# Ledger of designs, part 15: VHH binders against WD repeat-containing protein 54 (Wdr54)

Target 1, 334 residues: WD repeat-containing protein 54 (Wdr54), of Mus musculus (Mouse) (q9r0d8)
Amino acid sequence: MFRRERSIPLRSSAAALSNNLSVLQLPARDLTHFGVVHGPSAQLLSAAPEGVPLAQRQLHVKEGAGVSPPLITQVHWCVLPFRVLLVLTSHRGIQMYESDGSVMVYWHALDSGDASSVQAMFARGIAASVHFICVGTCSGRVLVFDIPAKGPNIVLSEELAGHQTPITDIATERAQGQDGVADMVTADDSGVLCVWRSGPEFTLLTRIPGFGVPCPSVQLWQGIVAAGYGNGQVRLYDASTGALHVQISAHARTISALDLAPEVGKLLSAAEDTFVHIWKLNRNPESGSIEVEHCHGECISDTQVCGARFCDPLGSSFAVTGYDLAEILRFGTV
Short names: E, the ipSAE of ESMFold2; O, the ipSAE of OpenDDE; V2, 0.75 times the mean of E and O plus 0.25 times the DockQ between their complexes.

## First folded at step 4 (VHH)

Design g43 (framework vhh_nb_b201)
Fold by ESMFold2-Fast, scan of step 4:
Structure g43 (fold): chain B 334 residues (1-334), chain A 120 residues (1-120)
Amino acid sequence: as target 1 above (334 residues)
Amino acid sequence: QVQLQESGGGLVQAGGSLRLSCAASGFTFSSYDMGWYRQAPGKEREFVATIRSGGSTYYADSVKGRFTISRDNAKNTVYLQMNSLKPEDTAVYYCAAYYSDEWSLSYDYWGQGTQVTVSS
């Protein structure tokens, strides 16, 4: 049902990082922003619906006199009530920029006590919840930043302890419904998931134990936790209880990305096995059981997929990045 | 020429309700995100609720389930319905408007505020 559309050229190929594609949808402006990491830089571009690039910018990590160049681990647009911030994580710390990447508004350096060496330090995992931005660290702590409506007075308000291994991903509830109490899920390198409720202070609701494989990507939708694992499995859990409802042998290799289209409950999974799969999530209203249906499979020939995101709220289009691929591949329905 | 004017504040008993209104003028209201913030005596201004131009709503955890934000684009007005009020909700409530261009560059406007006092 999906067809390949015009690709968007990149000046440099995408780095081999999980979740290496950030998308900001601006439907009122008929624009989509894309962010892709390549080593110490992030490529930002804005495109029209037909894939015509309209603007480009390249961000470089601040601080540059060290022996080893700082590497970016993730770039992500955080949509907050009154502002959009572009958040970048690296082996040095966390940088927050205005949405176009033109002005850095905040810098947080990682504590040297978080790792045995500078080479072992990194932040990874970025999500927005209400007026907070949450960022994961290599120690397993999640840093919660309180974001003002404007200006640079960003405050580290809380540190969450729930994980003992590096954070790999963070996802927040993006649907407007209030069907559950869970607002955020965090995942780590041992496959542990922690489910949180947001507030002036975050509350840990449930801890889902790992099973010996990392969880590179996680999503939260209407009380359903969707987790993609290093063994290629996608698992669906009830967010309130942590109960496993569905286990899918979705991919032959490590999952590198998961994304949701929150208005329709579509889930996208992408992996190192070259495939992107589209699933439809449902909750039986009488039993509360979680169900899944396979909708589409796409093979990105000869490419290890590193990033994949829906480009619209209905899940009628998606974009893909891959290792050593100097293009953002686009797919859509009529 | 942009103006935001709050109204509807006052004194109310704990457990009571108030409806705040914010009348906007001087800009294309339907294109702006609108929100409510509050500031209690001696404290920083804090987020309460927002409604996007597209209709999405977000609430601070402390008011979820008790407050409802809505907008009427034909009247250039945003509302905050406050139910089950607590003494801790005592604050000056501010209306705010936010606009982004193609790269989300901000244009922020604030009202003068309206006092809400909740007695035990």
Scores: ipSAE 0.007, ipTM 0.234, lowest interface PAE 9.6, mean pLDDT 84

Design g44 (framework vhh_nb_b201; at its last look DockQ between E and O 0.46; V2 from the best seeds 0.00; counts 0 for: pae E 7.1 > 2)
Fold by OpenDDE, look of step 5:
Structure g44 (fold): chain B 334 residues (1-334), chain A 119 residues (1-119)
Amino acid sequence: as target 1 above (334 residues)
Amino acid sequence: QVQLQESGGGLVQAGGSLRLSCAASGFTFSSYDMGWYRQAPGKEREFVATIRSGGSTYYADSVKGRFTISRDNAKNTVYLQMNSLKPEDTAVYYCAAYSDEWSLSYDYWGQGTQVTVSS
């Protein structure tokens, strides 16, 4: 049974963005870092056990000459085997920082090809794979950045073309060394999902058609794609075939966040309907069938949930952000 | 050279008390946050207590109310007063130091001191 724990105060509030919560667990220190977006700023919080706040930082997108401060669309810690980077996406581009947000190590400006297109450029969807960081764009392209072990020599190595609508989210799974296994999934505003395999070049393995409903959040686990949609549905697909295995009416409104506890196969779903649910995913090794079980439901009263993440590998705790809420809510098992 | 040296460990009966000390050298002690961790046989290292450079403290739930962390900056030493000890507290206790709350890991670790609580 989950209980509400001590909340972490925010200096501001959380913006109404999907996936508006990043969590970095530091098991060696028994600390947790949280990232939350509010307008032109990203708030970083360091918390000790039991939710004791230790530190807070605020990051801003550097203002170009003569333009209003750009809005941040997402903040996310990318954990690579050799390095951790903090990535910020905005209407101006992509910024990468050292893990503590102290130093910007890389900047990528989104080129408005056509000066005439009044359409606001933006990036969103952030994930790490091997030594790459992948970032989605409003054009549907996924930018792949090669990340060195040290220093600022980050290079755009590849642009993936699989989507025609803006990217909403990217999820990756650490390849357990099996050749040919999908290790990345991308989602867009039309609900299309693309499954990729990393390598010298990313290869598109499967394209799952959308059905005209945005997919704001996606996860990848053991060959299963978990997708959360604007109509409140959670769908589980086979990553290799693209086949739909399970469809759940999980929420009454748009899903704003999915998260996975990969060691135990638990899926966290959160939506604008004020609910957060935990599901258990099972794959039958014999039949290949995917099963899902509801484990827990939590109602966040009068709160449009915009971010939700597990705070431990076992999925025994999770944190939640809400629109215009000036705190990060925490829940843990007794 | 940076050194953290733990002392004060030993054998104690259940309900007893021990005071651990960690002497630090080779860095500006007063600017660092200090912490205690412990590792029991066959278990992962777990957090026990931390004291910030500013003096604020926090504890693991398992030791709350029984253990007290303190520091003496003049002596470059951090302490762990352990009261009402239980057999479950048996572990190697490690001292750690970190300079920044945003660090991904502790900067320095001690070698550890054995604490054994007999039933």
Scores: ipSAE 0.319, ipTM 0.666, lowest interface PAE 1.3, mean pLDDT 91
Fold by ESMFold2, look of step 5:
Structure g44 (fold): chain B 334 residues (1-334), chain A 119 residues (1-119)
Amino acid sequence: as target 1 above (334 residues)
Amino acid sequence: QVQLQESGGGLVQAGGSLRLSCAASGFTFSSYDMGWYRQAPGKEREFVATIRSGGSTYYADSVKGRFTISRDNAKNTVYLQMNSLKPEDTAVYYCAAYSDEWSLSYDYWGQGTQVTVSS
């Protein structure tokens, strides 16, 4: 079904971070943008369909005095109805750029930690919902930024409480205007999940307790929360009730990435066990229960997967980054 | 002033052919990617074809195999050869250009040329 395609060279390798691949699909222009983190820099690539790199750019953590090392945790394109911003999170804070990475339009410094034996701060977890950009922090707070249609007048409009450990990932989907329908999920290092409805004031709809295992990657699709855990499990929950419907021993090691192709209901899971799996998600129309079917398994020889993302809306191609791998691997259907 | 001028539209019988041209001025044409879009009555503008500055071409599924995009950098002109035309191809066709691989939208648009395909 899937076959290996031409790889895209990186100038530096991918860092060993979960969710270390960001993709911006531009089908109308027949372009794909890729983002990969290595230490204090993020590598941005613009590529043609054959995987030919057309352009590259590097972004760096904003320099300044500090105790913590200036390492990047994530880079992500936030697609809003009226603009696209490239967001970079780090131990310094949050940097927001125009979509091409050329102009920084906003900077948010994280506060100093409380007096304690450890004073490390970082941001991690980036997603867009409606006209908001949400970013997780090491305290478990989620920062909500209100993004104007034009210009740099970005405002921190809300801080969400619901987690007591560092945020690992945030995922969103467009709710299509239905009140009370979940459109955001947040995850943390204890495996707690919080399910939200975006709005002028964000509403916590459901909290799903953890079970002592981190949740590095999450996705939200049509009322289904898909969560990937540090023990290799994928779990599917009902977003409205928090009920566990499906538990899959999908991988032998930590899941490092989940991604959705929402038009076709496909879920991608990738892990440090060197495997990528593609799953088909459905909800039984009679019972309302969540169902899953395994569609494809791919062994990514001799590398721990750091990131994996679909590269097209129909889920017919995906890309993979691996620890110390100096290329982005690509796969497509025949 | 930057200008894109489309020409070559008109009325044609189903199964027939037309060749659209787009003459460009006011920018370094050879460095730009060029494209064609179309808008049918009451519908959103949709992608038809793109040709990169390096010559690579890409097509919407609905026109693949029937339409051919090409460019002549010496004449600052991009073309769309439309063969085996169908009534569903009826639309205003727009020429577009964008300046780099990072831009999310076209930098410049033409005014459009009407193509009407009769049954």
Scores: ipSAE 0.013, ipTM 0.363, lowest interface PAE 7.1, mean pLDDT 86
Fold by ESMFold2-Fast, scan of step 4:
Structure g44 (fold): chain B 334 residues (1-334), chain A 119 residues (1-119)
Amino acid sequence: as target 1 above (334 residues)
Amino acid sequence: QVQLQESGGGLVQAGGSLRLSCAASGFTFSSYDMGWYRQAPGKEREFVATIRSGGSTYYADSVKGRFTISRDNAKNTVYLQMNSLKPEDTAVYYCAAYSDEWSLSYDYWGQGTQVTVSS
């Protein structure tokens, strides 16, 4: 059973964005880093396991002379085998920073030709796969950046053309030592999911059609695609076939976040209905059937949940951000 | 050669006090943030207190008001003064050094010192 723990104060309330909470778990340091977007800036916090804030930094999107700063759409820590980068997306482009946010190592401006107008341009959806960082765009294209072990020699190596509407989220396989064929899932504003395999170039394995609602959040775990939809449903698909195995009426409103604790197969879903639910995923090795068990439900009173993430590998703690909430709420098990 | 050596642990009655010391060598101590962590049997290692190179201190809620962290840069030593000890404070206490709070890993760890608080 999860219990409310010490909150971490924020300088400003969280913006009303889906997936508006990035967590970098540092068990070797007994620290957790949190990233939260508020307008044109993101606040970075470093906290001890009990929620004691130890360090803070404000990250700004690249500004042009004589113009208002563009709004940030997402901030996310990308963990690569030999490097951790903090990636920020905005209505102007993509910025990559060293993990502490102190030094910008790479900037990629979006082409105005990628959208009907400059004001309609944005990037969104960030995930790391192998030694690549993948970022989604409003055109539906996914940009693949090749990341060196150190230094600023980041190269745009590939563009993936699986989607026709804006990318909403990207998730990669995080379970260590997995031999699954799928390494990445991308989702778009029409609810279409594309399942990819990494390699010298990415290969589209499966395209799962939409059903009339957007998919704001997606996760991939051991051949299972978990998708959270605008109608409050969570759906579980087989990543290799695209077959729907489970449909859950999880929330009464739009899903705003999904997260996974890959070591134990726990899934977290959060929505505008104020609830955070914890689920346990299983796959029958004999039949391949996907099963789900409800483990916990938490009501975040009077809060439109905008972000929610597990804070440890076993899924025994999680953190929540919400619109007009000037703190990160923390929950843990006894 | 880098070393962090803890001392000052032992057996103490509930309500008692202990002062832990961590002697550091082989690196520029004054530039490093120093922390104390503890691990009870069957539990994960948990944060206790940290002192930054600039002197700022931070404490876990469970020890705030009872424990005080301090450092002596001339002696390359960090201290943990533990007052009003409880049986729940029983653990092996570890000293750690790191370049700053944003560092992805600890640079150095000590071997630990046992603290046992009897009722």
Scores: ipSAE 0.086, ipTM 0.496, lowest interface PAE 3.9, mean pLDDT 87
ESMFold2 (binder alone), look of step 5: mean pLDDT 85; pTM 0.863

Design g45 (framework vhh_nb_b201)
Fold by ESMFold2-Fast, scan of step 4:
Structure g45 (fold): chain B 334 residues (1-334), chain A 122 residues (1-122)
Amino acid sequence: as target 1 above (334 residues)
Amino acid sequence: QVQLQESGGGLVQAGGSLRLSCAASGFTFSSYDMGWYRQAPGKEREFVATIRSGGSTYYADSVKGRFTISRDNAKNTVYLQMNSLKPEDTAVYYCAAYYSGDEWSLTSYDYWGQGTQVTVSS
C-alpha cells in the first residue's frame, strides 16, 4: 500500500534518540515541516508534497560560558488554539520558539544546583494541552507552562508529581466536540504511565504501574492509552481504569516511536528492529473491547528507526529518521 | 496588482560575482518575508536564501558564506549578492514573497517573480 517516495536530505545524520522526528502538517498549504535532532543542534525544514525542501533553519541549545555544548533530547511543534510554538528540550533546559524557529520566545533553565545534579540532568517529553505546554524532566516532574495568545509572557504555572523516574514521553488528545478540553498521558523510564485531566490545574486520574521496562513512546486516543516499550511490545490500556486490554508483540527490539492519526484511529509503531508497522485501532461495538488490526509493515533495511510520524491527518503518508541516516525517508499510499 | 520583478542576472566566469535585485509592488513589502529560489535545467526548484520582515536571514548550505540576502523596505526591494560563483550555481533565480504574520508556515509563497537567468562559465 505504502511506497517509498523522494527522500529529504539532512545536513547531519539523525541522533540515536527515541521520537527523533517532529512533523507539523499544513494540508491547506500543501506543506509539511520537519524537525530532526543532530546532537547539540536541530534542523528544521519545510517541504512541498514532492519532497522538495523549500526552507531550512538550524537551532542550537542555548550555550553558557565555560560549559561543553549540551545535547538536545527532543524537538516538537505544539499546536495551541491561538498559536503554534516549536519547543526544544535539552540537558540545559527548555527553549520555545515561534513556529518557524526564527525567534526564541522563552527560556527555562534546569536547576543544576539541586540533588539531581549528581546525575545527568535533562528535560524530555513535550505536549500541548489546552493553552498549556507540558514538559517532562529527569526527576519525573512535569512542568506546565501557561502560554499567552501572543508574545513572550510564558509562565511556569504548575509542576506535576506523579512519576519517580525520568519522563520519557507525553501525549495529549483534545476532547471531541469541546474546544479547549483535553486529557494527557505521561510515561517514564520505569514504564509507569499517568493519565491526567487537563484544566486550570491538572488532575491525576489513573496511574498504570510499570513492569520494569521503559516506555519510550505513548499516545492517547478516544480513552485508549497506547504505549510502546523497551522490549518491543505495544500495549493498549483503558485510560479510565488502567486495565490492560491488548498486548502486541509488535517489534523484536526497543520501540523508538509511536504516532497516531486520530481521525481514522491509525497507530504507527517504529523500532530499532528496522521495522515500521501501521495498526488500526477499534472498539468492538458489542463487547466494548479494544481490537487491533495490522495494516502495513515496512523494513528500513539495516537502519535502526529513531523517529517516525504520520505526515497527514488520515495516516496515508509517513516519514522516518534512522540512526546514522542523513535523510528523511518518506512513504505514501499508491 | 502584485508584481515581483527580478533583475541583475547574466553570464559570469567562475569565481565572479553578481547582484540580483527583486523590485516588489502591489503589497505592503515591509510585512512580507522575501526569498530567493533557483531552478537549474532538468532539476527541481530549490531554496537559496530568505530574509524575514524583521531582518533575520538564513541560507541553503550550498550557498552559505558565498551569498548574502538583504532588503531595503524604503525601496520595496530585496537583493541577493552572489560571490565566488561556481558552474553549479547556473540556474534561473526566482524571487518569492510570503506574509510574515503567518506563524504556521516555515515558509509559504504568496507571490513569485518570473525569474532571471544566471549562467556561470568554467
Scores: ipSAE 0.000, ipTM 0.166, lowest interface PAE 11.0, mean pLDDT 83

Design g46 (from a8, 21 letters changed; framework vhh_nb_b201)
Fold by ESMFold2-Fast, scan of step 4:
Structure g46 (fold): chain B 334 residues (1-334), chain A 121 residues (1-121)
Amino acid sequence: as target 1 above (334 residues)
Amino acid sequence: QVQLQESGGGLVQAGGSLRLSCAASGFTFSSYDMGWYRQAPGKEREFVATIYSGGSTYYADSVKGRFTISRDNAKNTVYLQMNSLKPEDTAVYYCAAYGSDEWSFTSYDYWGQGTQVTVSS
């Protein structure tokens, strides 16, 4: 059973953005880093297991356009084989920082030709795959950056065309010991999902059509695509075929976050309906069918959940942020 | 001073096995990601495998299913078990460490001197 633990105070409440909580797990040091967006800034926190904050930083978007500061759409720690970068997306572009947010190593301005106006420009959706960082745009393109093991020589190596509406989320395979063909899934504002394989060039393996509802969050685990939709449904697809295996009426409102504990196949879903649910994903060994069981439900009273992430690979703890909530709520197994 | 010292390389026949070791000193080994790279003459250094500080692993497609990376934090050592070796695996193999200090995550890249692996047909 999960139980409420000590909350971590925030200097500013979380913005009403889907996936508005980034977590970097450092189990060897008994530390967890948290990132939360509020307007043109993000608060970065480092906390001990009991929830005591040990360090904090306010990160501000470094480019100003007139008197209207650009809003941050997402922050995410990208763990690559020999490097961890903090990536920030905004209505102006993409910034990459050393993992503590202290030094900006790369800036990429969005191409104004990709949007009908400067006000309609934004990047969103961040994930690491192999030695690449992939970032989504409002045009539906996915920008692929080639990341060196050290230094600032980051190169835009590829642009992926698979979507026609703004990218909402990107997730990559994090499971240990699997040899699945799919490495990445991307989602858009029309609910379309594209499944990709990494290589010298990314290859589109499967395109899963939308059904008129946005997909704010996706995950990929051992050949299973988990997608959370604007109508509160969670759907599980086979990554290789795009076949729908399971449809869950998980939430009464828009799903704002999905997260996965890759060592055990636990899935977390969170929504504007105030609920966080924990699920266990399985593949039936005889039929190959995807199965799911409900493990835990938690109601965050009077709170529109905006972000939720597991804080460890086994899914024994998770953290939650909500709109107008000035703290990170923490939950752990007893 | 940080030091990475590879060992276990040598000459082996195709289909054979070798186990490489990398002994680390001068840093908090358990907090660092460890990896193996290789470089054949006239080619760029190629990624082989990594093991993260948390224990998860990732492999290059060319070695997946044949090579296994592991670590022993008590011994400050990372290993690469290489099975079903092919002539194409002939290269100098390098151990690398990447990590961060505390919350600051000031990155450090450390590389060993390399160990030669030669696979004969």
Scores: ipSAE 0.000, ipTM 0.147, lowest interface PAE 12.1, mean pLDDT 84

Design g47 (from a1 with S52R G101E Y105L; framework vhh_nb_b201)
Fold by ESMFold2-Fast, scan of step 4:
Structure g47 (fold): chain B 334 residues (1-334), chain A 119 residues (1-119)
Amino acid sequence: as target 1 above (334 residues)
Amino acid sequence: QVQLQESGGGLVQAGGSLRLSCAASGFTFSSYAMGWYRQAPGKEREFVATIRSGGSTYYADSVKGRFTISRDNAKNTVYLQMNSLKPEDTAVYYCAAYEPEWDSLYDYWGQGTQVTVSS
């Protein structure tokens, strides 16, 4: 069973954004890094296992003239084979930093052709695949950046045109895959999912149609696509065929976060209904059928959950951010 | 001081196999991600495969299904098993180590080992 642990205080409260918590696990150092957005700033915290904050840094969206104040949409650590970058998306563009947030290594301004007005312009959805960082846009395009092992020579290598509505989330395979296994899934505001394989160019393997609700969060694990929807459903699809295997009435309101513990196949779902649920995923090797078991339910009293992530590879601890909460809530098993 | 030493390269016929080894010293091997890159004459160095400290592996599309990366933490060694070799796999293969800790990110490189695949 999970137990509430010491909270980590935030300098500013969490914004009402889906996927509004990034975690970088450093188990060899007994450290966990947390990133949380509010308005034009993002807080970075480094904490010991007891929840004691050891370091902090604040990032700001690039300044500029305009009618609307610039807002950060997401902050995320991208773990590449030989590099970790901290990526920040906003209504202005994309900023990439060294993993500690100390040095900005790359800036990409959003093209005016991507949106009809400054207020409609934004980037959202961040994930790393192989040596690429993929970032979604409000036009439905996914920008693919080729990341060198060292230095600032980051190149926009391609744009993916699988979606026609704003990208909401991007997730990549973090476990070892077989030949032909999907490497990435992208989701949009109409609930469409695209499943991709990386290579010299990304190839679209599967397109899963929407059903009238947005998909705020996705995950990809060993050929299973897990999608959280605006109606509170979690759906599990086969990545290779796009076939729906499981439909879960998981939450009473919009899902705001999904996360995976890839070593054990645990899935975390969190929503505006105040709940965080932990699930165990399984695939029958003979039939290929996907199965799910409910392991834990946690109610975060009177709080719209905005972000939730596992804090360890075995899924024995997780952290939660909520709308207007000035702390990161932590849970673990002992 | 980090040191990486590759071995196992050589000449092989198309369709053949080779196993590369990289012996590491000067760091806590089990906490590092390890990888293989290659460079053919007149071309840029390209990613081949990596294995993270937790055992997760990633491959370039050109080698998926033919190459397997593995590690032995007790021996401080990373391996690349190369099967179904093609002439286009001819390159110098480099071992690399990457420290995932956010305040000291560096790539360390070995000297390389030549792999030549004849038709």
Scores: ipSAE 0.000, ipTM 0.165, lowest interface PAE 11.3, mean pLDDT 84

Design g48 (framework vhh_nb_b201)
Fold by ESMFold2-Fast, scan of step 4:
Structure g48 (fold): chain B 334 residues (1-334), chain A 120 residues (1-120)
Amino acid sequence: as target 1 above (334 residues)
Amino acid sequence: QVQLQESGGGLVQAGGSLRLSCAASGFTFSSYDMGWYRQAPGKEREFVATISSGGSTYYADSVKGRFTISRDNAKNTVYLQMNSLKPEDTAVYYCAAYSPGWDSFEYDYWGQGTQVTVSS
């Protein structure tokens, strides 16, 4: 059973954005890094297991004096085989930093020709796959950046076409995979999901149609696509076929976050209805069908949940951010 | 090649005070976050206090208001001032350094520890 632990104070309440909590787990150092967006800035902090903050940094979108700083849409730590980068998306482009936010190593400006106005232009959705970082755009395109093991020689290697509405989220397989299997899912504002296989060029394997609602958050785990929708449903699909296996009436309002603990197959869902739910995913060995078990439900009273993430690989702890909270709420098992 | 050497431990009566020092070498001290941890016999190692490269300090609830962490970058030294000591503070105290940058390939550096014994 999960219980409330010591909260970590924030300088400001979290912005009302889906997926507004980034976590980097460093179990060998007994540390966890947290990133939270508030307007044109993000707060990065490092904490001990007791919830004591050890270090913090305020990260600002880089802009010249006299221009309005763009709003940040997402920050995310991308773990690659030989390095970790902190990626920031905004209404103007994509910035990549060393993992502590201290040095910007790459900047990519969005092409304004893809938007009807400056206000309609944005990037959102960030994930790492193999040695690539994939970032979504408001046009539905996904930009693929090739990341070197060291240094700033990051190049835009390809642009994926699969979506016709703004990208909302991107997720990659965190468990060790094999060549030839699906390892990335992209989601858009119409609820369409595209399942991809990485390679020298990404291959679109399956397109799962929408059903009239957005998909704010998506995860991929051992051939299972988990998708959280604007109507509060969580749906589980087979990644190889796109077949719907499970439909869960999980939340009463829009889902704002999904997260996965890949070592144990635990899924976390969080929504604007104030709830966070923990689920256990499995495949039936006889039928091959996807099964789900509800493990925990937590009500974050008087809070629109904006972000929620597991803080350890076994899914024994999680953290939550909310629009009206100037703190990160923490929960752990006894 | 990084070395941390603690000193200042000893035996003290309940209600007394001690100041621990940790002398660092082999790295750019001013860029590192520094911390103090302790381990009582038969217990897990626990966090006591930390000070960032920028000077921000954080304390475990059990020592807040009694202990003060500080640093002197000119001397490559971090200090822990311990006041109003209790028998429960008896432990080996360890100094630790955290590398600049926060990725999965960084490692903590630890000192050899210094014994603090608080008698009743």
Scores: ipSAE 0.011, ipTM 0.250, lowest interface PAE 9.3, mean pLDDT 84

